# Ledger of designs, part 5: VH-VL binders against AP-4 complex accessory subunit RUSC1 (RUSC1)

Target 1, 145 residues: AP-4 complex accessory subunit RUSC1 (RUSC1), of Homo sapiens (Human) (q9bvn2r522to666)
Amino acid sequence: DVGHLVLTTLCPALHALVADGLKPFRKDLITGQRRSSPWSVVEASVKPGSSTRSLGTLYSQVSRLAPLSSSRSRFHAFILGLLNTKQLELWFSSLQEDAGLLSLLYLPTGFFSLARGGCPSLSTELLLLLQPLSVLTFHLDLLFE
Key: E = the ipSAE of ESMFold2; O = the ipSAE of OpenDDE; V2 = 0.75 times the mean of E and O plus 0.25 times the DockQ between their complexes.

## First folded at step 1 (VH-VL)

Design i07 (framework fv_ixekizumab; at its last look DockQ between E and O 0.05; V2 from the best seeds 0.00; counts 0 for: pae E 11.0 > 2, placed apart)
Fold by ESMFold2, look of step 2:
Structure i07 (fold): chain C 145 residues (1-145), chain A 120 residues (1-120), chain B 112 residues (1-112)
Amino acid sequence: as target 1 above (145 residues)
Amino acid sequence: QVQLVQSGAEVKKPGSSVKVSCKASGGTFSDYAIHWVRQAPGQGLEWMGVIIPIFDTADYNQRFKGRVTITADESTSTAYMELSSLRSEDTAVYYCAREDYGDYEGFDYWGQGTLVTVSS
Amino acid sequence: DIVMTQTPLSLSVTPGQPASISCRSSQSLVYSDGNTYLHWYLQKPGQSPQLLIYKVSNRFSGVPDRFSGSGSGTDFTLKISRVEAEDVGVYYCMQGTHWPYTFGQGTKLEIK
């Protein structure tokens, strides 16, 4: 069904997209960097002064869901919530327009860094692909697996 | 659902090595770092090191660098800790524990522990 | 290495009474992202440690609301509002802000 397709296809794809080129959360003592999670991007995107109030409300709701025990499951729940509230395109467009946030979170080679700077067609293509989802009506369970 | 199952107890002679396994089940192995923590009899907890299997990257407490090797096999969802040049003070229970490598929110699940006894 | 100092090292509590455990770090545990990676674990007799509180004040799934955490910077506290018999064991704080991860020396909680 539609919930299954979203969870098995769309959510993993968007998770991978948001993860692309993220700066390390913290540096280890050996060569190699640990990625910040896509959930870290969600957190930063909804902090005061960075987004609309409705996105902050959804973030707060997802953050309080005790059964969600991993950053990946919290990210997926956030995507499901964005679909239910028709905010998926809005969140991605607001993220791509926040140059300060992108510079803070992403390496220059990351998708969103390229989409803002050297390859603006990436931004256009992403939003065109997401736009039809904003017209559809979803009633997805945020704990859906 | 989530479980970390460790290999059984070992009795070792000084100067030898031991390799403890930690098999994870009930989740997505690639989302987690696997840490190793030991506890000498009647003592507290001591962090030994970590592996992040998706990046094939391990890091160690400098106290153990040169004697400890941590590896993982994604195909079997199993992490390994090998401690070499064993001494009597290495007698301890060795735990594996997992942590979401993306947000570092502590060790949410632990293995049952593996007693390693080093004696002649 | 960051030294984590717990106080007291041992306490005896009558069931139904509160308990408080302090943890002090030798350096600030505030990371550059604004988060504080200070966690609390309970090791019951004969068991593996279990996570109680993560990032200072967040209860892990299934942890009763009688457990609460607080603090900032270098000074942290775990509180149990009403101690129950199943709360017996050794409580550890751990910091994950600095490498290597380090634990406090433990606080043994007993029922009297």
Scores: ipSAE 0.006, ipTM 0.546, lowest interface PAE 11.0, mean pLDDT 84
Fold by OpenDDE, look of step 2:
Structure i07 (fold): chain C 145 residues (1-145), chain A 120 residues (1-120), chain B 112 residues (1-112)
Amino acid sequence: as target 1 above (145 residues)
Amino acid sequence: QVQLVQSGAEVKKPGSSVKVSCKASGGTFSDYAIHWVRQAPGQGLEWMGVIIPIFDTADYNQRFKGRVTITADESTSTAYMELSSLRSEDTAVYYCAREDYGDYEGFDYWGQGTLVTVSS
Amino acid sequence: DIVMTQTPLSLSVTPGQPASISCRSSQSLVYSDGNTYLHWYLQKPGQSPQLLIYKVSNRFSGVPDRFSGSGSGTDFTLKISRVEAEDVGVYYCMQGTHWPYTFGQGTKLEIK
């Protein structure tokens, strides 16, 4: 099953990638301080005015799904949503281009920080790897576990 | 209550390596970052690097050109700093220090320091 | 790297008199979250550094109120309203806004 494959291989890999070099905590206007997670990156990346409408809609949808009780499950659901809408590469591209966001969320030695700095090939390689997924048609249940 | 206890003084030959430990107590080790700062005799403070144990992620001052390796063991609440290819200029007191990385509120607790002497 | 410049590098003060130390950064220390991560440390003779002021103007726990910090952007000041004998040591400013973290040269405070 494609959904199972995505959840057991792609999602964990992307989760690990997005987690690489994350600062452990960040300040936010609502809770004051919170632990960083890949889901935190998603939340920060789709804030009003910084992302496409479709990404914002997907974020809103995922964030309102009650059965998603953990940040990890929400992140996975978001990835599934990106696949469904053929926007996985787009999201990662937009993330990599947001210098302000990266500086806020990541240590300089993190994957995305390095991709913008001394190792730009990392960014290109990642996008190339994700590109084929944008031509595939997915119909994944966001609540699939 | 919070305390950082470092390993003892070291005497090393040029070209060798030294590994200094920093054991934290009185707090939640994984909630904080551990920094390493050194001070040559009669000189100022120099930031060497940092580790965030919870993510096992470290960052370094590029001035050391890859000679520094910082690690952490969450099970023992201990951070380590290894400096390789030692030179006489590396003679210094090495400090570990804690930071609430989320708030960036400075180094609130420091180790007692570890003197590393590099001499032929 | 951010260059932190302290002035003066040495200061001799009569007990009970005020003292002032300046710290200037080569770039703004305002972080994206709106905070300024400029901290002050004191290293007393034979001791490890200790935190005095964090984020420009906040006194760390146990720090006497005779210590105060101020400033913004690139210019910061540590003030001691009434210097005491126990205040002897080297004062360092440090920026924690940009990687790598960097310290000022230090200011040695002595009692006349």
Scores: ipSAE 0.018, ipTM 0.638, lowest interface PAE 6.6, mean pLDDT 89
Fold by ESMFold2-Fast, scan of step 1:
Structure i07 (fold): chain C 145 residues (1-145), chain A 120 residues (1-120), chain B 112 residues (1-112)
Amino acid sequence: as target 1 above (145 residues)
Amino acid sequence: QVQLVQSGAEVKKPGSSVKVSCKASGGTFSDYAIHWVRQAPGQGLEWMGVIIPIFDTADYNQRFKGRVTITADESTSTAYMELSSLRSEDTAVYYCAREDYGDYEGFDYWGQGTLVTVSS
Amino acid sequence: DIVMTQTPLSLSVTPGQPASISCRSSQSLVYSDGNTYLHWYLQKPGQSPQLLIYKVSNRFSGVPDRFSGSGSGTDFTLKISRVEAEDVGVYYCMQGTHWPYTFGQGTKLEIK
């Protein structure tokens, strides 16, 4: 079952990749400090009224899925939505092009920092490996347990 | 420019099934969710369930106990609601409504309604 | 399920006079993102419901400015500053914070 494989293998792997080198805390205007997670990276990577409005719309849909109880499940749903709408490469490339966001969120030793600066071929190779999955449609049923 | 057009009225016998369609025009079908809401004669509005086309995923109000199935066909921008094991108390006007997550996040557009009459 | 309670269930208003409808929820409607998903709809006789106010206080496109929404947490109000004949119908509040989405019982507005 390809959908089960994506949920149990690809989504956790991408979660780990996005979490790699992520600074553990960031400043929050309300609380002064908030713990970082891959879902918080998604939140920071989309902005109201941006030229990547389609990513913002997907983010809004996922954030409003009431059955999703954790940031981890919301992150997984966002990845599935990117695959279903063929936007995974767009999101990945827009994140990597935003040097200010990456320096705010990541340590220099993280995957995204290295992929942007020290080893730029890493991002291209990853996207090429993931591209065939974008022609498949994935369901969220397993995430609603 | 956004419009939801539903299929016509149905008269059904108890124990049968009914399938109502809702065709969307305007906007991108995958950018929103389609909800189904019913209204019995002289009564208020009752939420039945939702289909989220980008995930081909549906969820339902437990009151319908597995009798309702909501589906979508992206190629025709059409959502469907099938209600089985019909009872006389299922007599109602059935509405589809759009929830647009880009701007408003309320039910911004509604179909015209489909009257389903269940009688013996 | 979140219970939505509207008051009054019906009211009759002379044209040009104000009207006010209350909606109370059994639980807070503030979502984890800080937004409050409380919406108001109008169903005119023989027609489908139409969106008036979304997220407590935002007027939907084309809705006259005589309609306004306010409130927070569990207590919300819809106000019409000057009722007109075209405002006749049943007004519903709805919460979109938690599934299942739930509606109030409806408030029927009639002209005297």
Scores: ipSAE 0.250, ipTM 0.756, lowest interface PAE 3.9, mean pLDDT 82
ESMFold2 (binder alone), look of step 2: mean pLDDT 93; pTM 0.951

Design i08 (framework fv_ixekizumab; at its last look DockQ between E and O 0.02; V2 from the best seeds 0.00; counts 0 for: pae E 7.7 > 2, placed apart)
Fold by ESMFold2, look of step 2:
Structure i08 (fold): chain C 145 residues (1-145), chain A 120 residues (1-120), chain B 112 residues (1-112)
Amino acid sequence: as target 1 above (145 residues)
Amino acid sequence: QVQLVQSGAEVKKPGSSVKVSCKASGYTFTSYDIHWVRQAPGQGLEWMGVINPDSGDTDYNQRFKGRVTITADESTSTAYMELSSLRSEDTAVYYCARDLYWGEGYFDYWGQGTLVTVSS
Amino acid sequence: DIVMTQTPLSLSVTPGQPASISCRSSQSLLYSDGKTYLHWYLQKPGQSPQLLIYEVSNRFSGVPDRFSGSGSGTDFTLKISRVEAEDVGVYYCMQALQTPYTFGQGTKLEIK
């Protein structure tokens, strides 16, 4: 029941938030361009040199789940995993502090770009909304649905 | 701990080929492009080409006119660079390097280099 | 190919003094994503190159804040505010806008 609510309400909302102002394509040396998605943000966030690299274990787990064939389903599974380990606020907080990563992924008008610079209250409001989830215990199936 | 460990030095005759290996460890091999860069003695750096280990897609510096072949073996987490029709001008240290982000050119880890000497 | 030209080709600097290295590209390195694909590398004696500065002005992880980069379009500068003994080596600018990636000729930094 709680898993259904998370998957049908929270995950789509966070997906939309992460997608806001995301560059639609990135430069790709070999193919010329690479399509971006919220899953691209997760991938970049766990690479060496990023502030959220400590979450690489969860990323690896989700990446290897064969039933998760779409970037959207992988993003949702990553969110479920963060809830299970009480790291949702940590991931968003660390992402917002990584100016280099944000400039790589987002237009200046995107939510996270604005939250870092012109509208810092957006960062505070997001983290305040996420904090209650850190005291709850979740045992969500990453393949739920 | 991310590491790129290259094969040992080689001495080759003109007209032969050399294949240098670059074994990656400490990260997901297929998630990062591998580039090859060479440096002739006392000279600067020259980019040779790149491979995406997941797709096998490559791009090469046209200066080498088809003499360079870059491959990757996922099962051993190893990239290879083969240079054919060797000339004395190909004497150099050959480096592999990991690109931190796709197409950004952020070479965060480099192999130790492999000296290839071409002499008759 | 994009030609990268560095000046000077060598520097001899008293410890604690500043150093400045210029890099010029044969065409703009600004891409449509708003980024300028110009990076700086240091190769210390007997070592592989290491990344110092990416996208003109951003210090890579672990690089001391005495290193700074600036510039736009075709003209770029690497500055070391106070040179230290560990800064010895050859500095390269590199463009990553398009293949083939190309490096400047290198600037050898030595301590007096």
Scores: ipSAE 0.013, ipTM 0.597, lowest interface PAE 7.7, mean pLDDT 85
Fold by OpenDDE, look of step 2:
Structure i08 (fold): chain C 145 residues (1-145), chain A 120 residues (1-120), chain B 112 residues (1-112)
Amino acid sequence: as target 1 above (145 residues)
Amino acid sequence: QVQLVQSGAEVKKPGSSVKVSCKASGYTFTSYDIHWVRQAPGQGLEWMGVINPDSGDTDYNQRFKGRVTITADESTSTAYMELSSLRSEDTAVYYCARDLYWGEGYFDYWGQGTLVTVSS
Amino acid sequence: DIVMTQTPLSLSVTPGQPASISCRSSQSLLYSDGKTYLHWYLQKPGQSPQLLIYEVSNRFSGVPDRFSGSGSGTDFTLKISRVEAEDVGVYYCMQALQTPYTFGQGTKLEIK
């Protein structure tokens, strides 16, 4: 099953990648300070008025799914949604291009920080790896676990 | 007014452990990271690791292969560096140093250093 | 690990004369925030290291204007316009782009 494969291999890998070098805490307007997670990266990346409204819609959809009780589950659901809409590469591309967001969320030691700094090839390689997934058609249940 | 005061010199046997303390004062202890750097006699500086006293998060130089443990006690504004399985090559002056919380990466204040001598 | 290479390793200077120390990193130290995480320290004899320059070119508080830093990417330079006796010690560059933080070998500055 493709969904199972995605959840057991791709999603964990992308979760680890997005988690790499995250600052442990970030400022939060509501709580003052919150622990960072890959899901928090998603939240921060889908800004109101962003050029990619579809990403915001997907975020909103995932956020409303009550059965998703953990940030990890929400992140995975978001990845599944990106695959369904052929936007996985787009999201990662947009993330990598947002210097302000990366500076806010990541330590200099982080993958994405290094990709924008000392190792720009990392960014290119990641996108190249994700590109083939954009030509595939997925019909994944966001609640699939 | 910012001060980092380290514990006194230590003499240890090979295979033993040493725990060096670094007491901070003159600032909010939890607002800054504490790094540990050592210097063998006549040699350069070697970064050992870092701790954020607020979160307790640590990062270590993997060259020490897990022999380093850095801790912090907020109640006493003291950071600790423990080095286990000591060998003669660990003979060095050990420094604690302050850095902004996940911040600028420069050490603006240093402890006075603690000499650790490992000998049979 | 990022390798930091300093040149020269030793320098003997007549008081009042200028000095220059080079530091090269094995990769760019530029971060996405636009900052370059290269710092300079001085360790005077019998003392702890002390911060001289942070982020390539910013003098730390109390550091004389004789000291200046420059560079970008992978190549950096510390300059002392007029060396004084109190400048004797070992100078270290350090990268803080990624862990482990790494130092140059150090440059020992002596007075002739």
Scores: ipSAE 0.016, ipTM 0.619, lowest interface PAE 7.4, mean pLDDT 91
Fold by ESMFold2-Fast, scan of step 1:
Structure i08 (fold): chain C 145 residues (1-145), chain A 120 residues (1-120), chain B 112 residues (1-112)
Amino acid sequence: as target 1 above (145 residues)
Amino acid sequence: QVQLVQSGAEVKKPGSSVKVSCKASGYTFTSYDIHWVRQAPGQGLEWMGVINPDSGDTDYNQRFKGRVTITADESTSTAYMELSSLRSEDTAVYYCARDLYWGEGYFDYWGQGTLVTVSS
Amino acid sequence: DIVMTQTPLSLSVTPGQPASISCRSSQSLLYSDGKTYLHWYLQKPGQSPQLLIYEVSNRFSGVPDRFSGSGSGTDFTLKISRVEAEDVGVYYCMQALQTPYTFGQGTKLEIK
């Protein structure tokens, strides 16, 4: 069952990938240091001007889901939404190309930093692995079971 | 059952260092951050720092930066907090506590505490 | 650093009566993700602290329904509808919006 594989394998793997090399706390000009998470990467990636309206809409929908109180659950819901809307590759590509965001959030040794600069073949390999998933359809209600 | 088991009480001389251990069991060690919180006798709680056991990344309360080092050993599922240049005001019970990996400060399980007494 | 202030410092309650503890933060604990990073802990005599309430109003697993949390922004309240002997201890609020995480000074609850 593809839905089962997505929830038990793909979503945790993508969470780990996005968490790789992520600075534990980011400096904020107003509030000081705040804890970073894969969900905070999602939030930063959908800011005005850096993402499409549809990515911002998905973020908004997921952030309002009352049963999903943890950042990990919201991240998984966002990934399922990207798969359902065929936007996973778009989100990954836009995140990978945002050099300013990556340098703010990630250590140089993290996957996204290496995929961009030190080892560009990593991003090509990941996109090839994700491409078949773009034709699949998933429902967000899988998270409510 | 989730458990965090800390090393036993220690008596240290001023100027020495102490290294307290926190052994985790009953869950995937690398999936939860480990925080360290201390409590001086009759006083409140003071946050010292945190480690991400998966990456080894740490963040420290500036009051202890330069004297505190938090480490984690994945092979033994054990976190450590080392405090150097000990002073009498470092006499306290030191606790470890787990938090969701990239979590929100949910200290859902705590160690039993380790009393460190600093005296000549 | 965010400063957390609790009132009162101590509270003595007859069994079965309600108790209320207030917590104020020096700045709003609401984050852009819509969550408010205010948690309540109880330390019973001779024991480690334990989580009671997370994100203002959510009761942690195993916590009796006589405990409730409320508030927003900078003002928060922990209520116990009917105090029992087992509720004796020191209650702490904590902010986890930014490091360093900071605790209130604690409120000692005693039975008359």
Scores: ipSAE 0.006, ipTM 0.551, lowest interface PAE 11.0, mean pLDDT 79
ESMFold2 (binder alone), look of step 2: mean pLDDT 93; pTM 0.949

Design i09 (framework fv_ixekizumab; at its last look DockQ between E and O 0.06; V2 from the best seeds 0.00; counts 0 for: pae E 9.4 > 2, placed apart)
Fold by ESMFold2, look of step 2:
Structure i09 (fold): chain C 145 residues (1-145), chain A 124 residues (1-124), chain B 112 residues (1-112)
Amino acid sequence: as target 1 above (145 residues)
Amino acid sequence: QVQLVQSGAEVKKPGSSVKVSCKASGYTFTDYYIHWVRQAPGQGLEWMGVINPSGGSTDYNQRFKGRVTITADESTSTAYMELSSLRSEDTAVYYCARDYEGYYDSSGWYFDLWGQGTLVTVSS
Amino acid sequence: DIVMTQTPLSLSVTPGQPASISCRSSQSLLHSDGYTYLHWYLQKPGQSPQLLIYEVSNRFSGVPDRFSGSGSGTDFTLKISRVEAEDVGVYYCMQSIQFPLTFGQGTKLEIK
């Protein structure tokens, strides 16, 4: 079924994409060392305030799901939530627009760093691949594992 | 069974290089960072560096500047550590170790699984 | 680099008696995120190290409750309430608040 396909193909693919070129630590985010993961990118991408309210609400919902025991499961649940609320393309486009955040989290060789700088067609191709999902309606269980 | 299995012992001449493998099984390789730690005979533990197998990001102990390269192959679930320009003082047991994957990412940075170790002997 | 200093470096204990190992760091291990990045490992004779205690006081899965950790800031202690034969080996503390990750020199525990 559609939930199984999303969890076994799309979620792992997006997880790998967001992980591409992540720094092992987020030393420049706050003084000290902190493990980086795709879930860390989600945490950093949500902003306080009304302009990001819907994404922040989803983040809060996922972060309170106690049964999710790994950062990978939390990232997958966030992707499922983005599909349910038709925000997948929005989240990826908003992430790409935040140059300060990208320079903080990613090496220059990472997908998003390249997409913003030396190879902007990567951004365009990603969003074009994600756009068909915005017309589909999903009712996915965020605890689907 | 969750484990890290390393390549066998090696004897090397000074000035050469060694590449130690660390194969993960029983878990999703790309979910966990892999660290390398060495132990000279009768001595303590020395951290060498870390890799995120998802994407290949690395960081190194500057003590080894320019001599250590850590890589990962996602298709074989294997991490590698290569040490170049070997010296007699590089004789040690080399371990790979898995970093913890936590519920919240801010609390990791300890090793919950270790490989069996690989003895590298550097002699003329 | 953060220097980790263990005392004592060697310890002989009568079976059934308590043991205590101290670890001191050259800088605070309390991060602004609220976590303290201090961990303990045991290396039994002829084996790889194994995790005992993470984040000062949390016992790793399968570690007997006779092991306990305490401390804050720069001063930390590992205690064994009743030493058993299987506890023989070298104990290491490790800081992970910053790179390079650094270990204490080790404390060798032996049975009298």
Scores: ipSAE 0.007, ipTM 0.582, lowest interface PAE 9.4, mean pLDDT 84
Fold by ESMFold2-Fast, scan of step 1:
Structure i09 (fold): chain C 145 residues (1-145), chain A 124 residues (1-124), chain B 112 residues (1-112)
Amino acid sequence: as target 1 above (145 residues)
Amino acid sequence: QVQLVQSGAEVKKPGSSVKVSCKASGYTFTDYYIHWVRQAPGQGLEWMGVINPSGGSTDYNQRFKGRVTITADESTSTAYMELSSLRSEDTAVYYCARDYEGYYDSSGWYFDLWGQGTLVTVSS
Amino acid sequence: DIVMTQTPLSLSVTPGQPASISCRSSQSLLHSDGYTYLHWYLQKPGQSPQLLIYEVSNRFSGVPDRFSGSGSGTDFTLKISRVEAEDVGVYYCMQSIQFPLTFGQGTKLEIK
């Protein structure tokens, strides 16, 4: 089933993509240094008070889910939420637009850095591949099955 | 089963280089950071550096910057630590260790799985 | 670099008696996110270190409940309520709030 394929193939693939070239730590603007993970990229990519307010709402909902036991589970829940709200392309584009954030988090050879600068066709190809998913509906409970 | 298996013991001359391997199995290699920690005979643990196997981004303890290089080969699920310009003080057991992400977004950098260690002896 | 100092450097305990190991850091290990980045490892003779406790007080999977961690800021304690023969080894605290990651010098626990 579609839910099974999303959870067993798409979500791990997107996690791997976000992890690619990710620096082990990043400067925390409040206290200095902190460990980086794909979930921390989601956190950093949320822009309060902008056209991406819906992304902030989704992030807040996922962050407050008591049964989630790991950053990976939160990341998967966020991706499922993006698919359900049809915001995956919006999130990807928002991340691509933030050159400062990408340079802070990633090596120049990481997927997101290359998609922005060295190989812009990568982002276009990914977005085209994701378009059919915008008409699908997924349920957060898939995480617990 | 989940494990990290390191290469065998080595004896090196001062000024040479050593490259220790750490082969991961039983889990997705690119999902966890790999750290390198050494222990001189009868001494405590000293952190050397870390690598994100997905893309190869690294950070090193400044004490070893310029001499240490950590790399990862995704096709063989193997991390490597190369230490150059060896000194007698570099005689130690070298460990690779897996970074456990934990259940908290801001926690981590604690090691749930360790390799068996590789003794590197530097002698004239 | 954050300096981690353990006391005592060694202790001998009769089986079934409690043991207590202290770890002090040169600066606070409490992050603004509310978590304290202090972890404990045990290295048994001839073996690799193994994780006992992460983030001050959380026992790692499979670690017996006789092990407990406590503390805050710069002062931390590892306690073993009833020492068993299998607990022999060197105990290390580690901070991971900033690079480079640093360990205490270790505390050797022996059976009397």
Scores: ipSAE 0.084, ipTM 0.698, lowest interface PAE 5.7, mean pLDDT 81
Fold by OpenDDE, look of step 2:
Structure i09 (fold): chain C 145 residues (1-145), chain A 124 residues (1-124), chain B 112 residues (1-112)
Amino acid sequence: as target 1 above (145 residues)
Amino acid sequence: QVQLVQSGAEVKKPGSSVKVSCKASGYTFTDYYIHWVRQAPGQGLEWMGVINPSGGSTDYNQRFKGRVTITADESTSTAYMELSSLRSEDTAVYYCARDYEGYYDSSGWYFDLWGQGTLVTVSS
Amino acid sequence: DIVMTQTPLSLSVTPGQPASISCRSSQSLLHSDGYTYLHWYLQKPGQSPQLLIYEVSNRFSGVPDRFSGSGSGTDFTLKISRVEAEDVGVYYCMQSIQFPLTFGQGTKLEIK
């Protein structure tokens, strides 16, 4: 079904994309330093003042789902949530526009760093690819496996 | 340019300790976990432990029963592996290895960069 | 500890011919996140191990496409479509779903 297709193709692809050029570690207030992950990018992207309230709500919802025991599972669930709320393009657009966040989390050779720098066409192409998904109606279970 | 360079071969007596160093260069030392893996002559690979160079947190293979201590010096970009109470069975080539995957929370460890290895010979 | 069992332990292959190495784990290497944490290394004679395949089927950077990995759960396979002289060495599978990380016994590949 659609959920299976999204989970086995789109989610891993987006995970790989968000992971591309990701710095291994990020600063953490509690532990000092934590391993970075696509989920950590989500966390950083929904900080107050850096994202829409709806994205923050979705993050909060996903972060509280006990069955999601890994950062990857949480990231996938977040993607599913973005699809359900037609905000997938919006999140990626907001991520690409956040220069400070990108500099903090990504190496200069990462996809998003390059997209913001010397290869802006990468950003445009990604958004164009995601845009059709915003006009579709999804009703995906965030705990779908 | 990105490399791990280990200290030279060691010859030790049973009951003594050995400390092998692993100097990282060409990348930010604190951005990658360092693992230690050993290989007895003609044998396979055995994982010994891991360290987060940032803060020095470690995890060990319990098979070594506390004989292994892994440390890191950020100022010199060097990781260390000390093995105490040496026995003949500890004769092996010891490798440090960089953990490549930085976005796994508890699983998915694998090594993209290895030191050249350090032969430790334990003999009476 | 998770036990990794490789078969065969050695094989001799004529250049240009295919090779296949099996790796079996004592428990599933499928994580709840949907990924399977099985990796392959090659240790060429006199050298340190080097990463070939990560997460079952992903070739590491610089690894020729004649190398491929497959499998699921507890059964995994490394295949070389056309063995070359530079492929000589010992191949190891490794699991990283839990500590301690464990390796297979190794499979020695030689050229006939």
Scores: ipSAE 0.016, ipTM 0.643, lowest interface PAE 8.5, mean pLDDT 89
ESMFold2 (binder alone), look of step 2: mean pLDDT 92; pTM 0.945

